# VH-VL binders against Mitochondrial Rho GTPase 3 (MIRO3), part 9

Target 1, 175 residues: Mitochondrial Rho GTPase 3 (MIRO3), of Arabidopsis thaliana (Mouse-ear cress) (q9ma88r425to599)
Amino acid sequence: RKVVQCFVFGPKNAGKSALLNQFIGRSYDDDSNNNNGSTDEHYAVNMVKEPGVISDTDKTLVLKEVRIKDDGFMLSKEALAACDVAIFIYDSSDEYSWNRAVDMLAEVATIAKDSGYVFPCLMVAAKTDLDPFPVAIQESTRVTQDIGIDAPIPISSKLGDVSNLFRKILTAAEN
Key: E = the ipSAE of ESMFold2; O = the ipSAE of OpenDDE; V2 = 0.75 times the mean of E and O plus 0.25 times the DockQ between their complexes.

## First folded at step 4 (VH-VL; framework fv_pimurutamab)

Design b4 (at its last look DockQ between E and O 0.79; V2 from the best seeds 0.00; counts 0 for: pae E 4.2 > 2)
Fold by OpenDDE, look of step 4:
Order: sequence, then C-alpha cells, then structure tokens
Structure b4 (fold): chain C 175 residues (1-175), chain A 118 residues (1-118), chain B 107 residues (1-107)
Amino acid sequence: as target 1 above (175 residues)
Amino acid sequence: EVQLVESGGGLVQPGGSLRLSCAASGFTFSSYYVHWVRQAPGKGLEWLGVIWSGGSTDYGNEFTSRFTISRDNAKNSLYLQMNSLRAEDTAVYYCARRGSYSYGFDYWGQGTMVTVSS
Amino acid sequence: EIVLTQSPATLSLSPGERATLSCRASQSIRSYIHWYQQKPGQAPRLLIKYASQSISGIPARFSGSGSGTDFTLTISSLEPEDFAVYYCQQYYNWPYTFGGGTKVEIK
C-alpha cells in the first residue's frame, strides 16, 4: 500500500488546519483553508520522504480533517472505514482542548469497535511553543498508559517543529 | 441522578488501618476521574489523590506512602486504603467526581467521618 | 505546591449586601481555579469553574473574575441561603490545592 489515510481529530483551535498547511508546505497561519465553520472537507496530500530511503518506496499520506458539530462528528460510520490511522490533536496549553481530544478518542474508538474497524490511534500535543498546562501533561501520560497507546507526540506548527510526526503516522499505519 | 455515597468511616486507633468505599451511580463511572478530598473538623479542604479511568493514581506528596486509591469499574466503586493512621488524619472524607471539560469537582458524596484516637 | 490565600477569613454582612471574596495564588495559575460553596454539615458544591464560568443551577448573583494570581468571587446581593464557607481551588498543577476558605456570616 502506497497511500495512507490519516483522519485528524481535535477540538477547535487545536491546530488541525495549521498541521495540514504545514504538511503541504504552507505557513501555519495561512487562513485560506482553515476551519472557519465551513462544511467543506479539508484535507492535505503529500509524499513523506525519508532520508536514505529509495524514492520508490515513498508513501503518500492523506491528512483528512474531521470536523465536529455539537451533536457529533460530521463523519459517518462508513466514512471511518477508510481510516488507516487516526490522530487526535490538542492544544497542550489548554485543559479544555485536552479534555475534548480525549473524549473524541474514546468516541471514535467506540464507533470503530462497534463497526469492526481496526486502526491505530495517536495523540498529538500541539502548540508546544506555548506554556504547557501542567496537569494535562501528567494526565496525558496516565491516559495513554491506561488505554494502551503511545505517549502524545509533541509538535509546534509555529516553530515548524513537526519533525517526526508524519513518519510516526506512517509507521503506525504499517503496524 | 448522579450520586456518590461514601462508607467505611469510624473510630480507629493510631497506627491502625481503614478502608473507605465510595459507591457511584447515575453516570458512567468508568469514564470519569474520581478523587478523594478530606476535611478535618472545623478546617478547610485537603486534596488526597486521584484515580484515572484505567487505574493509574496520583497522590498528594504527604499521602503517597500511607494511602492507596483503587477502583472497581464493574462495581462502580472507589476505594481509599489508609494505613498507619494518625490523629491528624481525623476528618470527613469525601469522594468527588471531576466534571467533563473541567477539572472541577461537580459532584460530591456526603462524606464519611474517620476518627483516629487512642 | 501552589498556595491559595483567601481573604478575608470571615466576612460579616447583611442580607442584600454585596460580598467580595479574594483568592490569591502563590504563582500564576492562569484561570485554572474553581470556587466552591459549603454549608454546615454538607459537602462542598461547585459554584464557579475556570475562574468565571457559570455552573448550571447556580444563581446569577454569583460571579467570578480574575486571572494569573488574583481572583475574586462576588455575590451581588446576599440571600439568607448564601451564608456559608467559600473555597477556591486550583487545578493548574499537581497537587490540587484549596484555599483556607472565607466564611460569610450574617452580621
């Protein structure tokens, strides 16, 4: 498989759009295609290249932002069938962002299980350029341990520090 | 209706042990983080510790060695094992639920009184 | 640990008066603070969350303000049932800590 579909979940202002923009080489603050309440699908496609790896083995990664309304996800159960890996991004400096991301993880996991879908889940701690919410850091460690997933991956779109995230996403999808 | 009910309090001698229970109902217990908070007579509130959904725990620094929090999600129950009890541990002990989208305690039990005295 | 200092320790007022309660943190905690009300013989009740956010079922006469290190709980017009002890609690960092409480008593 050369194409991997990654569904990007997260609360408002978690940095989803910034991540997608950065993935395609746009500035993190590019508002041209941000989540401003539109119902339009937002996605980014790019090749993930690894140093020392033959180009023919490069994989295409599709990041699909999943938008959420008050009554649930704007994503059908059937649409979730296309998910190879799910990431849950949150603002590491905001306790509400963390809480919402955890709830989303639980909900998506439940839907996937009920539907017979199996895909890895990753948490992404965004906006590490801001002062972290200390309780959230501790809680993230406990939550990820309890549910049996990897510790959150720290990133900062503002600082351009998303170094290993895309590779980790692909690695997760392969396992 | 969300309800928390503590039990197991009573009189115990210094150096003794006691296990408190908290029975939860009216909500999905396994989805919430629950805490223990105590209040000595005529004094303020003191946070003791928390247990996460999966069973991980964190404590106040002064309680880590003597107190153990556990939970049984199948029984919707929270526990506080207290060892090497001291007179200063005399207090009403509350279990409290952390609310959603908040780190505040939105529901409390009525509390159970623990008296440590010779 | 973060120390929360509440003042005054006791506030004596009459029904209908405005009550202003202070909570000061030993360091900046942004807005990660809650307020609780406790009546005699009862468990605490969450009153205000995240410094200023209202709680469903709590009367509108209760309000919270502040950020950083200084926080205020205000009761615009005291009702007889408002005479109680009020606690602030921070959840910015571990361990959670409470203020010493302010007793609002009838003058």
Scores: ipSAE 0.333, ipTM 0.765, lowest interface PAE 1.5, mean pLDDT 88
Fold by ESMFold2, look of step 4:
Structure b4 (fold): chain C 175 residues (1-175), chain A 118 residues (1-118), chain B 107 residues (1-107)
Amino acid sequence: as target 1 above (175 residues)
Amino acid sequence: EVQLVESGGGLVQPGGSLRLSCAASGFTFSSYYVHWVRQAPGKGLEWLGVIWSGGSTDYGNEFTSRFTISRDNAKNSLYLQMNSLRAEDTAVYYCARRGSYSYGFDYWGQGTMVTVSS
Amino acid sequence: EIVLTQSPATLSLSPGERATLSCRASQSIRSYIHWYQQKPGQAPRLLIKYASQSISGIPARFSGSGSGTDFTLTISSLEPEDFAVYYCQQYYNWPYTFGGGTKVEIK
């Protein structure tokens, strides 16, 4: 209710760590390896003002970075039970990054469907401060329309404030 | 082994119609986008279009009104319906699979020849 | 629609020589270009992706370079099987477009 668990998926170097750092007020840093040399979990917690809410306008948002193990396995069914919103971050300047994020979305959606879990999924186009790649933008629009989710939300980790994304995550969690 | 096999080409009069088929095997057809590309005799390649997983389509210029792409995942098949055929539609028609990680066409069929002539 | 202009139209060379093929785009496509090889009576084959990236199973003698509007495919030492037509293809913006091709033939 007051705490929203957002799972953050995406390929290496897509901007997951930089997003988490910006969420807690640190400078831009694209750190996909912030552990002791193996894959682990990273999270960030902060208070976010609900868009359009008058009473208690602050909610706790937890961004949990999900890293892909080197054997290709992501999450167990049980681990996904805590997810309120899933976001899938890709580097908008990198064709491989987009394709990998789509694969991750498909994997997570399959596990969620098979397990009976229901949570919104959002695509996030990172590094939009780099020149856009029109084929990827048009393809992402078609693919997101076809699977019934919103077009990718653009962000720039180098330009700072991403609070609009955090508000959209909270809005999605409220259904 | 990934294979794409086009069929349905032949001789047709101007103004006629023809339906081309592309039969896919050796991969999970429903997980890939397969495009149509043509090549007039002695000429270069021309992209025709693609159908997306939800059924929407994108076409090259000048093909939107006369050509329709469809797919049947149960039959592992892609189709090109061609109407109001003209002499300039004479070409070899290829289906080409888009690679998951490159935006490139990594596998092509052998093509099927369409000849539009009286 | 983005026009790709390939030059020369024909390149007559002997086996063992270096081939240099040019592709110029009508506007910047950054590095969003692929190269294909087509032998007579065959479908095209993907050679180089993303201007300069290698593809598994393609001989190392094929390389690509360039960015923006000017791109080059290089074959460092021609083999008999390399005499074919080569096409560049942009995937920066819809619709996908191909160049007119460069025919590499035996001198």
Scores: ipSAE 0.216, ipTM 0.658, lowest interface PAE 4.2, mean pLDDT 81
ESMFold2 (binder alone), look of step 4: mean pLDDT 91; pTM 0.933

Design b5 (from b1 with light chain S31K; at its last look DockQ between E and O 0.76; V2 from the best seeds 0.00; counts 0 for: pae E 3.2 > 2)
Fold by OpenDDE, look of step 4:
Structure b5 (fold): chain C 175 residues (1-175), chain A 116 residues (1-116), chain B 107 residues (1-107)
Amino acid sequence: as target 1 above (175 residues)
Amino acid sequence: EVQLVESGGGLVQPGGSLRLSCAASGFTFSSYYVHWVRQAPGKGLEWLGVIWSGGSTDYGNEFTSRFTISRDNAKNSLYLQMNSLRAEDTAVYYCARRYSYGFDYWGQGTMVTVSS
Amino acid sequence: EIVLTQSPATLSLSPGERATLSCRASQSIRKYIHWYQQKPGQAPRLLIKYASQSISGIPARFSGSGSGTDFTLTISSLEPEDFAVYYCQQYYNWPYTFGGGTKVEIK
């Protein structure tokens, strides 16, 4: 598969928009892409280059932000069929953000299971520039181990540190 | 209204066992981490442990072998199984909800007395 | 474990006076500390989070400061209801630990 669709879940202020902007080479704080209150679909498309690999093997990654209302997802069951990989991004400095992201993971997993969809799920710990500390890291590791997924991938859009995330997303989709 | 209610405390002999319960209401129990904290009479607060969403647990170093935390989400309940109780375990035992890494709601506590 | 040392153990003051409570950590915990108030026969109440952040419903006369190893809880003007025991608590690393408490009593 040359095109991989990644659905991006996460609570408010988790850094979803910043991640999408970073993916297409825009500033993380570019308000022009802020979908706050918009009904418009928010997505980003770019090529992911592999180091030392010929360009013809490059894969296209589509990041699609999924909006969530308090009463549930705006995403239909049918729409989830297009998901090759799901990421759940949260503010690593905010316990509430983490909890909500985990809840979202559980909900999406349930919907996928009920619908017969199978795709890998990744947790993304955003805003690592905001005072990461041992307890938070250890908690996230413990929880992800319990649910059988990989430990969260740390990133900082502010620092431009999103290295390896997109490659990891593609790798997950291939497995 | 958020509420935590501990129960199960009482008098027990040294070497005995006791199971405490914490009943939660007024919030989504599964969306929060609830911890156990105790306080000996006239003393300070001591953290005992926590259970995570998936069922794994973490304890204070001195409690790992004797204490076990469990939960029943269907009943919105948290439990603390205490074995091999000692006189120094005499304390009020609290369950406390963590939010923004702070314990924002506490139960009234349940008193455990270990005495011969 | 991280040890939190509170001082003084007892603080005797009159209503209207300023109270300054100290909490010292055995190692740097940055700002990952909370303050609690406990009145006799009651459970603790969260006063300040993350060293200096206010809690909804807590009077403005309560404030926290500090970073690293030295932290301070300040009550700008003591009210009669403020006479209680105050605890600091770190959540930087496992296990969570509390200070020994400072009792603020009426002079």
Scores: ipSAE 0.708, ipTM 0.882, lowest interface PAE 0.6, mean pLDDT 91
Fold by ESMFold2, look of step 4:
Structure b5 (fold): chain C 175 residues (1-175), chain A 116 residues (1-116), chain B 107 residues (1-107)
Amino acid sequence: as target 1 above (175 residues)
Amino acid sequence: EVQLVESGGGLVQPGGSLRLSCAASGFTFSSYYVHWVRQAPGKGLEWLGVIWSGGSTDYGNEFTSRFTISRDNAKNSLYLQMNSLRAEDTAVYYCARRYSYGFDYWGQGTMVTVSS
Amino acid sequence: EIVLTQSPATLSLSPGERATLSCRASQSIRKYIHWYQQKPGQAPRLLIKYASQSISGIPARFSGSGSGTDFTLTISSLEPEDFAVYYCQQYYNWPYTFGGGTKVEIK
């Protein structure tokens, strides 16, 4: 069995918690009922069907939401050693959200290089059901090409099927 | 207080080169794109270009071969290298902070005159 | 590239009058347009974003409207300090382009 550790980065209100809740089958509101007061770590674990496998063997995917603060994010260099794939979620309707996600990717890439870690990075465009326009599309395409990653993977802000993202995460982890 | 200050303008002969600087203060420079825009005397505004976080650039239609934008986040500075200058490049050159795909803060501008 | 045509080129009005400034795009830009004011000897100032959305610190007498190809900036009652040139800017497609401006001058 293989367990894939996916670290989830992104600015506040970009949709990180909503993604984790969709992964475990909860609505956004269910997180408000947690009784424990800890604010530092949020995980979701589930089995994901991998495309193209003959045996129907599922993989275990762990999504770890990385907590952020005003000047960065709360993650030690040692914790990055466990990362198999990093994703960077941004609100596609918000220019600031995009800029912050790109900055976070650059920070994580620097830490990973300095520490000798190698893992793929993916950009995830949340709230793509809003009205995109050519300038925004060209910007995201240019920036992702420059840093050598795939174009952002779109997901909707509405309740829906996000299983394509989870399959792409598993595919990236196998490289 | 958000502030952008352009410098490096002046008189230059046709075919010459000039490097403009834009010094930023009062905000987290690395979190914002800052663009170059110019205005010829008595004329309207013309967008010149931008540098993205990965180092690639986009320019207005006629500027891709002669102008180069660069950025130094450690110095809070944006630069415009202009080569093969022509009389039609005579203008006030502004740096402007991007906000909502427009520009919320502008510098005072620096004048470039291409003559003689 | 997308051409923005502003009209009239010059608008001569008295304080207290309503000013109506037009910007027409060469193709649909939906609502992806901003308006700027530029006073003599100064850099432009952002007035209206996304065709009609207000900007903090801008007087309520400034308003914008329109979609598609036809856009309007309205100054409901001109003040003496509104004497300036006004520009529209589209951000629908690269490259960003500006209109030629409308000069509002006090009669």
Scores: ipSAE 0.285, ipTM 0.679, lowest interface PAE 3.2, mean pLDDT 81
ESMFold2 (binder alone), look of step 4: mean pLDDT 90; pTM 0.908

Design b6 (from b1 with heavy chain Y99S S100Y; at its last look DockQ between E and O 0.35; V2 from the best seeds 0.00; counts 0 for: pae E 10.5 > 2, grease 19.3 > 18.9)
Fold by ESMFold2, look of step 4:
Structure b6 (fold): chain C 175 residues (1-175), chain A 116 residues (1-116), chain B 107 residues (1-107)
Amino acid sequence: as target 1 above (175 residues)
Amino acid sequence: EVQLVESGGGLVQPGGSLRLSCAASGFTFSSYYVHWVRQAPGKGLEWLGVIWSGGSTDYGNEFTSRFTISRDNAKNSLYLQMNSLRAEDTAVYYCARRSYYGFDYWGQGTMVTVSS
Amino acid sequence: EIVLTQSPATLSLSPGERATLSCRASQSIRSYIHWYQQKPGQAPRLLIKYASQSISGIPARFSGSGSGTDFTLTISSLEPEDFAVYYCQQYYNWPYTFGGGTKVEIK
């Protein structure tokens, strides 16, 4: 069946691991030997039913958490070759989290452009159950309009909100 | 190498006008917001404001009526138009890049002296 | 507007001594505060983000603590290059504001 590779970016404590845990299925930990460097990666795999479509056309969605060291990117451009869609998750109650997610998007977009890769990018606002930081609301509207992407997709702890995100990921990958 | 260079400072009489420039290099200017911050001699830092991609601005409370921020992405430049200058506007004027962990890169500043 | 009050205004110490710098906010800003160092004739440099988080390239002797309204920057053992002015800056709400600074000077 068709498999969609979704790379999950975002700063520490933004909710990347929580998102993968809410995605029902298996989680994989890659453990690289010394000859593959020190990359630390998590995966979650599950089947996702397309809304209003008979289940014999279901898709497999793979969420790959990308962990970034505090002082820079660790992702090689070769690793981006497998990416079908990138999401950038941030804590909606924390402007630091928002600013870092925007920086990660800019860095990934630069690497992709230099490497000739094309894939859609989505911003994901996590922890919408918490009080949002007012500056983050103002900046998210202005920044997403400026860079030409959709407004951030909200996620809460409720399972239904997560299911809507997976649907949007699959829709973005379809082109 | 990220670099911000302010220019346009100098001596000006009270009531005069001055236009400062901030030239950016070493990063994708259109992907970042760069702010203006000033520091009077022997005093602390004072945030002046920022211009957003849609052309709207946010200023510190004391600066809305006399200062105007603009940017030119094609020239990688940020501008500060200062009108009706007063002696208390004497300061070093910095441009500073905003990132996820604060103002991570600053120019060296340009000195504005308002005196007759 | 959120007022940040730094104390003391001046801290006169010798190399090797511990410096403790205070920043107090006029209302809770949770942990949305940064610390900057400024040497004479230079632009500020970011030292500590989000109240207590380290910055790559900043010596481990710099640490931050606090939440709510009371925040502290600590320099565990002063080096000659640490004699400078230190500013706190809140980013909880508009407008962004800085504290008045604490000058750490050689005794």
Scores: ipSAE 0.007, ipTM 0.483, lowest interface PAE 10.5, mean pLDDT 78
Fold by OpenDDE, look of step 4:
Structure b6 (fold): chain C 175 residues (1-175), chain A 116 residues (1-116), chain B 107 residues (1-107)
Amino acid sequence: as target 1 above (175 residues)
Amino acid sequence: EVQLVESGGGLVQPGGSLRLSCAASGFTFSSYYVHWVRQAPGKGLEWLGVIWSGGSTDYGNEFTSRFTISRDNAKNSLYLQMNSLRAEDTAVYYCARRSYYGFDYWGQGTMVTVSS
Amino acid sequence: EIVLTQSPATLSLSPGERATLSCRASQSIRSYIHWYQQKPGQAPRLLIKYASQSISGIPARFSGSGSGTDFTLTISSLEPEDFAVYYCQQYYNWPYTFGGGTKVEIK
């Protein structure tokens, strides 16, 4: 399979849009695709290449942002069927962001389980250029350990430090 | 209505053990972290510890060796096992729900008295 | 651990007066501080969240301010039911810690 569908979950201001923009080579703060309040799907498509390796087996990664309404998380079972890997991004400097991301993980996991879907989940700690929220870091470690997923992947869109994330997403989808 | 109810407090001798319970109702227990906090008579509040969704725990540094937090999700209950009790452990023990914005709900507390 | 120092320890005022309570952190905690009210024989009640944000059901006469290391709880006009102990609590780092409390008592 050469195309991988990655669903991107996270609260507002977690850096979802910035991540998508960076994936397609746009500025991290480009708000041109911000459809706040719209039902339009926000997605980014690009090929993930191994540095220094020429391969005809490059995989296409689709990042699909899942927007959550203020009144709760609504995701249809049918929509989740297309998910190969789910990432939950949060602002590592914001307690609220962390808490919401964890809630989203729990809800998605529940829906997936009930629907018979199996896909890997990754936590992404964004905005590492900011001072981290120490409690959130420790909680994230505990939560990920308890649920049996990898520790959160730190990234900073501002610093352009996202190089390993996309590869990790693909690797997760293959396992 | 969200409710937390502590129980199990009482009089115990130094060196003794006691197990406190916290019964939760009115909310999805697994969706929140519930912490233990105590208050010695006439003193301030002291954080004791928390149990995470998967069962791992964190404690205040001074409690790690003597206190154990556990839970029973089927019973929507939180527990605090206290061993090797000391006079200084005399306090009202609260369980408190941690929301996005603090401890938003507290139990009424249960009094533990450690005395010879 | 982060130490929160509340001052004064006791504040004696009359109904209708303005109360100003201070909480100082030993290090910067940004806005990760909450205020609680505790009346005799009762559990603490969440009063203010994240230094300055209001809680539903709490009277508007209660307000919080500050960031970093210095925080203030203000009661604009004391009501008889406001005479209680007030605690600040930080969520910035483990372990969670509370201030020593300020007792607001009737003069």
Scores: ipSAE 0.107, ipTM 0.716, lowest interface PAE 2.3, mean pLDDT 88
ESMFold2 (binder alone), look of step 4: mean pLDDT 90; pTM 0.908

## First folded at step 6 (VH-VL; framework fv_pimurutamab)

Design c1 (from b5 with heavy chain Y101W; at its last look DockQ between E and O 0.64; V2 from the best seeds 0.00; counts 0 for: pae E 3.6 > 2)
Fold by ESMFold2, look of step 6:
Structure c1 (fold): chain C 175 residues (1-175), chain A 116 residues (1-116), chain B 107 residues (1-107)
Amino acid sequence: as target 1 above (175 residues)
Amino acid sequence: EVQLVESGGGLVQPGGSLRLSCAASGFTFSSYYVHWVRQAPGKGLEWLGVIWSGGSTDYGNEFTSRFTISRDNAKNSLYLQMNSLRAEDTAVYYCARRYSWGFDYWGQGTMVTVSS
Amino acid sequence: EIVLTQSPATLSLSPGERATLSCRASQSIRKYIHWYQQKPGQAPRLLIKYASQSISGIPARFSGSGSGTDFTLTISSLEPEDFAVYYCQQYYNWPYTFGGGTKVEIK
């Protein structure tokens, strides 16, 4: 069995908690302190069946929410050591949410580079209407291409979309 | 603090070429997209295009064959190469910093006059 | 491309009066519209984003409204510095397009 640690970033109210709630599993608060900052971490654990595999080679996926408190975002090199894949969730209807997610990606990528860690990063577009405007689609595709990551993965309220995200996370972690 | 300064405008003959520059200061240029926008005398604003960090470009439809946008992050500069110029290209040319799918800071513009 | 039609072309008013500027899109752009102010010899300045949202440093007398195809910029009480040309800009679909402008001038 392989355990994949997925760190979930994103601004407040972007849909991080909703994603963990949709991912059936146990969640625990896990507080830590770091330089006047604090991180309130939630975990969700479940088994994910890989498509086209019948055997007992299921993978365990751990989603670890990285929450931002009022005193800011602070992430140490040691905190990233456990990360197998990072995802950055934003509200696709909210420009502030997008800008914050991009800023978080840049900050995490800088810390990872400075620490010698290499893990894939995915952008996740949370949307409430499944009908984003054409400019938003094109520009998020351009920005993700510039960063060197795949175009944002859309998620919706339906279960199938969320399951596809979990499979994409596992696929990214293998590379 | 944020400043954009266009240069390279002037008088040019129809069919000629001109290269405009946009010098940025007061912000991290490599973290922002800067677009070209023009305004003919007495007319409205017209979006010309953008270059993405990876080098791909998007243009307004009427500009795709004659104009080329480039950037040099080491010099904090954006460029517009204009070829096959026509009288209707006479305009003030602005560079404008991208913000919220619009433009929050603009240069003061550089005038391009195309006349025989 | 999406055409934005601004009306009136010129609005002649006195200081203290209310200005109402219209922008109509050739198709629905939902609320994906910004407003700009341009004074003579100056570059445009962003006034209102997303049809109605405030921009830091812009006086509260400027407000925007509308959705779909019809949008309005309102200046509740004109100040001497508000006499300028105002443009709407859509960002629903490429290419980005601007309206033809409404000139607000002293009567």
Scores: ipSAE 0.240, ipTM 0.637, lowest interface PAE 3.6, mean pLDDT 80
Fold by OpenDDE, look of step 6:
Parts: structure tokens; sequence; C-alpha cells
Structure c1 (fold): chain C 175 residues (1-175), chain A 116 residues (1-116), chain B 107 residues (1-107)
């Protein structure tokens, strides 16, 4: 597949919009402006280049932000069929953000299972520049291990480079 | 109302075993991490361990070989199996719910006395 | 493990007085510390989280401050129900550890 669809889940202020903006070369500061209760789907499309690989083999990655309401996801079961990989982004400095992201993972996994969909899930620890501490890191690692997924991928929009995340997303989609 | 109730405490001889229970109510038990903490008479608090949602456990270093934490979500219950008990294990044992990496709700505790 | 040292071990004061309790960590724990109150025959109660953040239902006379290795719990004006043992607890690193406690007793 030349096109990979990645659904981006996460609680408010987790950095979803910032990630999308960064993916397309926009400033991460634009995340604050997208918290409007808009029902509109937000997505970002870009090519992910792999080192040493010819340009014609580059894959297109689509990041689609999934909006959530208090009563659940603004996503139909049918829409989830298009998901090649799901990422769950959370604010690493906020326990509530973590808990909510884990809950979202469980919900999405349940929906996927019930619908017969299979795709990899990744946790993304955003805002790691704020105040990471060992207990939180170890807890997240333990929880992800218990549910059979990889440890959260740490990112910081402030620190700049998120290229590794996009590569990991593509790799996950291929496995 | 959130409630934790410990039980199973009592008198046991050195080298003996005891299983403590913690019954939870008033909240979604499976959505929270519940820890064991003990307090020797007239002493401070000591963290014992935790069981994670997936069933893995972490213990204080001195307890890994003798104590085992388990849970039954269907029964909203947490357990502490204690083996090879020593006199120094004499304490009130609490189960405590974690929130914001602290403990916001505690049981009233159950007393364990290890004596010949 | 991270050792928390509380001082003084006992603090004797009268109602209406200001209480200042200290907790020192053996290494920097930033602000990853909680304070608890324990009355005789009762389980501990969470008072302050993350060094200085208030807890719902806790009277405003309780406050926390500090960062790194030195932390303080302050009771601005002691009420009769405030005479108890107070513990600090770190959650920066495993294992969780508690201070030895400070007993606030009536003078």
Amino acid sequence: as target 1 above (175 residues)
Amino acid sequence: EVQLVESGGGLVQPGGSLRLSCAASGFTFSSYYVHWVRQAPGKGLEWLGVIWSGGSTDYGNEFTSRFTISRDNAKNSLYLQMNSLRAEDTAVYYCARRYSWGFDYWGQGTMVTVSS
Amino acid sequence: EIVLTQSPATLSLSPGERATLSCRASQSIRKYIHWYQQKPGQAPRLLIKYASQSISGIPARFSGSGSGTDFTLTISSLEPEDFAVYYCQQYYNWPYTFGGGTKVEIK
C-alpha cells in the first residue's frame, strides 16, 4: 500500500492538532485554535521519506483526527474500516490524559473486534518536555505490556523532530 | 460512595500464611489501580505493592518473594497472599485506591499479628 | 529508595497557632509529593497533592509548598480536629515511600 490511513485518538489538549500541523510543516502552536467544538474532520496528508529508499517508494501517510463527544466517538463503525493504524496520543504530564487515552484504546479495540477489523494500535506520549518522571513512565510501560502493545512513543512538539513517530506508524501498518 | 473494606486479618504463627481481601464498591474497580500499604503499631506507612489492570504486579523489594497480589474484577476484590510471615509483618494492612498517583480512598485496615 | 525525612517528629501547639511541617527528600523529586493526615484509629486522608495543589473537601487552612528536596505543609490556624499525624509521600520513583510522620499535638 502506498497510502496508509492513521486514525489519531486522544483527549482534549493531548496535542492531536499540534501533531497534525507538525506533520504538514505548520507550527505546533496552532493546536490551541482547533479546540473549537467543530464537528469537522481534521486530517493531514504528507509523504514519509525513508532514508536510503528511492523516492518512488515513498509512502503517503494520512493522519485523521477523530473527534470525541462526551457520549463517545464521532466515528461510525464503517468509518473505522478505513483505519490501517490507530494512535492514541496523550499528555504525558497529565494522569487524566493518560487514563482517558487508555480508555479510548479499550473502546476502539472493542469496536474493532466486534466489527471484525484488525489494525495495530500505538500509544503516543506527547509533551514529554514538560515533566516526565520515572513512575509515570514505568506505569505506562507496564500497562502497554499487559495489553500486548508497544510502550508509548515519546514525542515533543516543542523539541521538534517527530519523524521517528511517522516511521513507526508506517512500520506498524506493514506488520 | 467509594468504599474499600479489608478483611482476613488475625493472629498467625511465624512461618504461617495469611490471605487478606479488599472489597471495593462505589466505583468502577477495573478502572483504578489499588495498592496495599501497611502500618506497624506506632510506626509509619509502608508501601507493599500494586497490581495493574493486565494482572502484572510490582512490589516493594523486600516483599517480592513472600507476598502476592491478585485481583478479581468480577468480585470487585483485591487480595494479598502473605507467606512465611515474620514478627515484623505485624501491622494494619490497608488497601488504597490510586488517583493522581496518590491515594484518595483507603480502607479502615485489617490487623495482622504474627506471634508465637 | 528515596528517603523522606520529616521534622519535627512532634510539634506541640495550641489551637489558633500556625503549624509548619517539613519533609526532606534524599534526592530531587521535583514536586511529586503528597501529604496525608492520619487521626488515631483511622486511615490516612489525602490533604495536598503535587506539593501544593489543593484537594476538594480539604479546608483552605491547609497548604503545601516546595520543590526538589524540601517541602512544607502549613496549617495557617490550627483547629481542634487538626491534631493528628501528618505524612509526606513521594511518587517520583519506585518504590513509593512515606516520611516518618510529624505528630501535631495539643500543647
Scores: ipSAE 0.628, ipTM 0.884, lowest interface PAE 0.6, mean pLDDT 89
ESMFold2 (binder alone), look of step 6: mean pLDDT 91; pTM 0.918

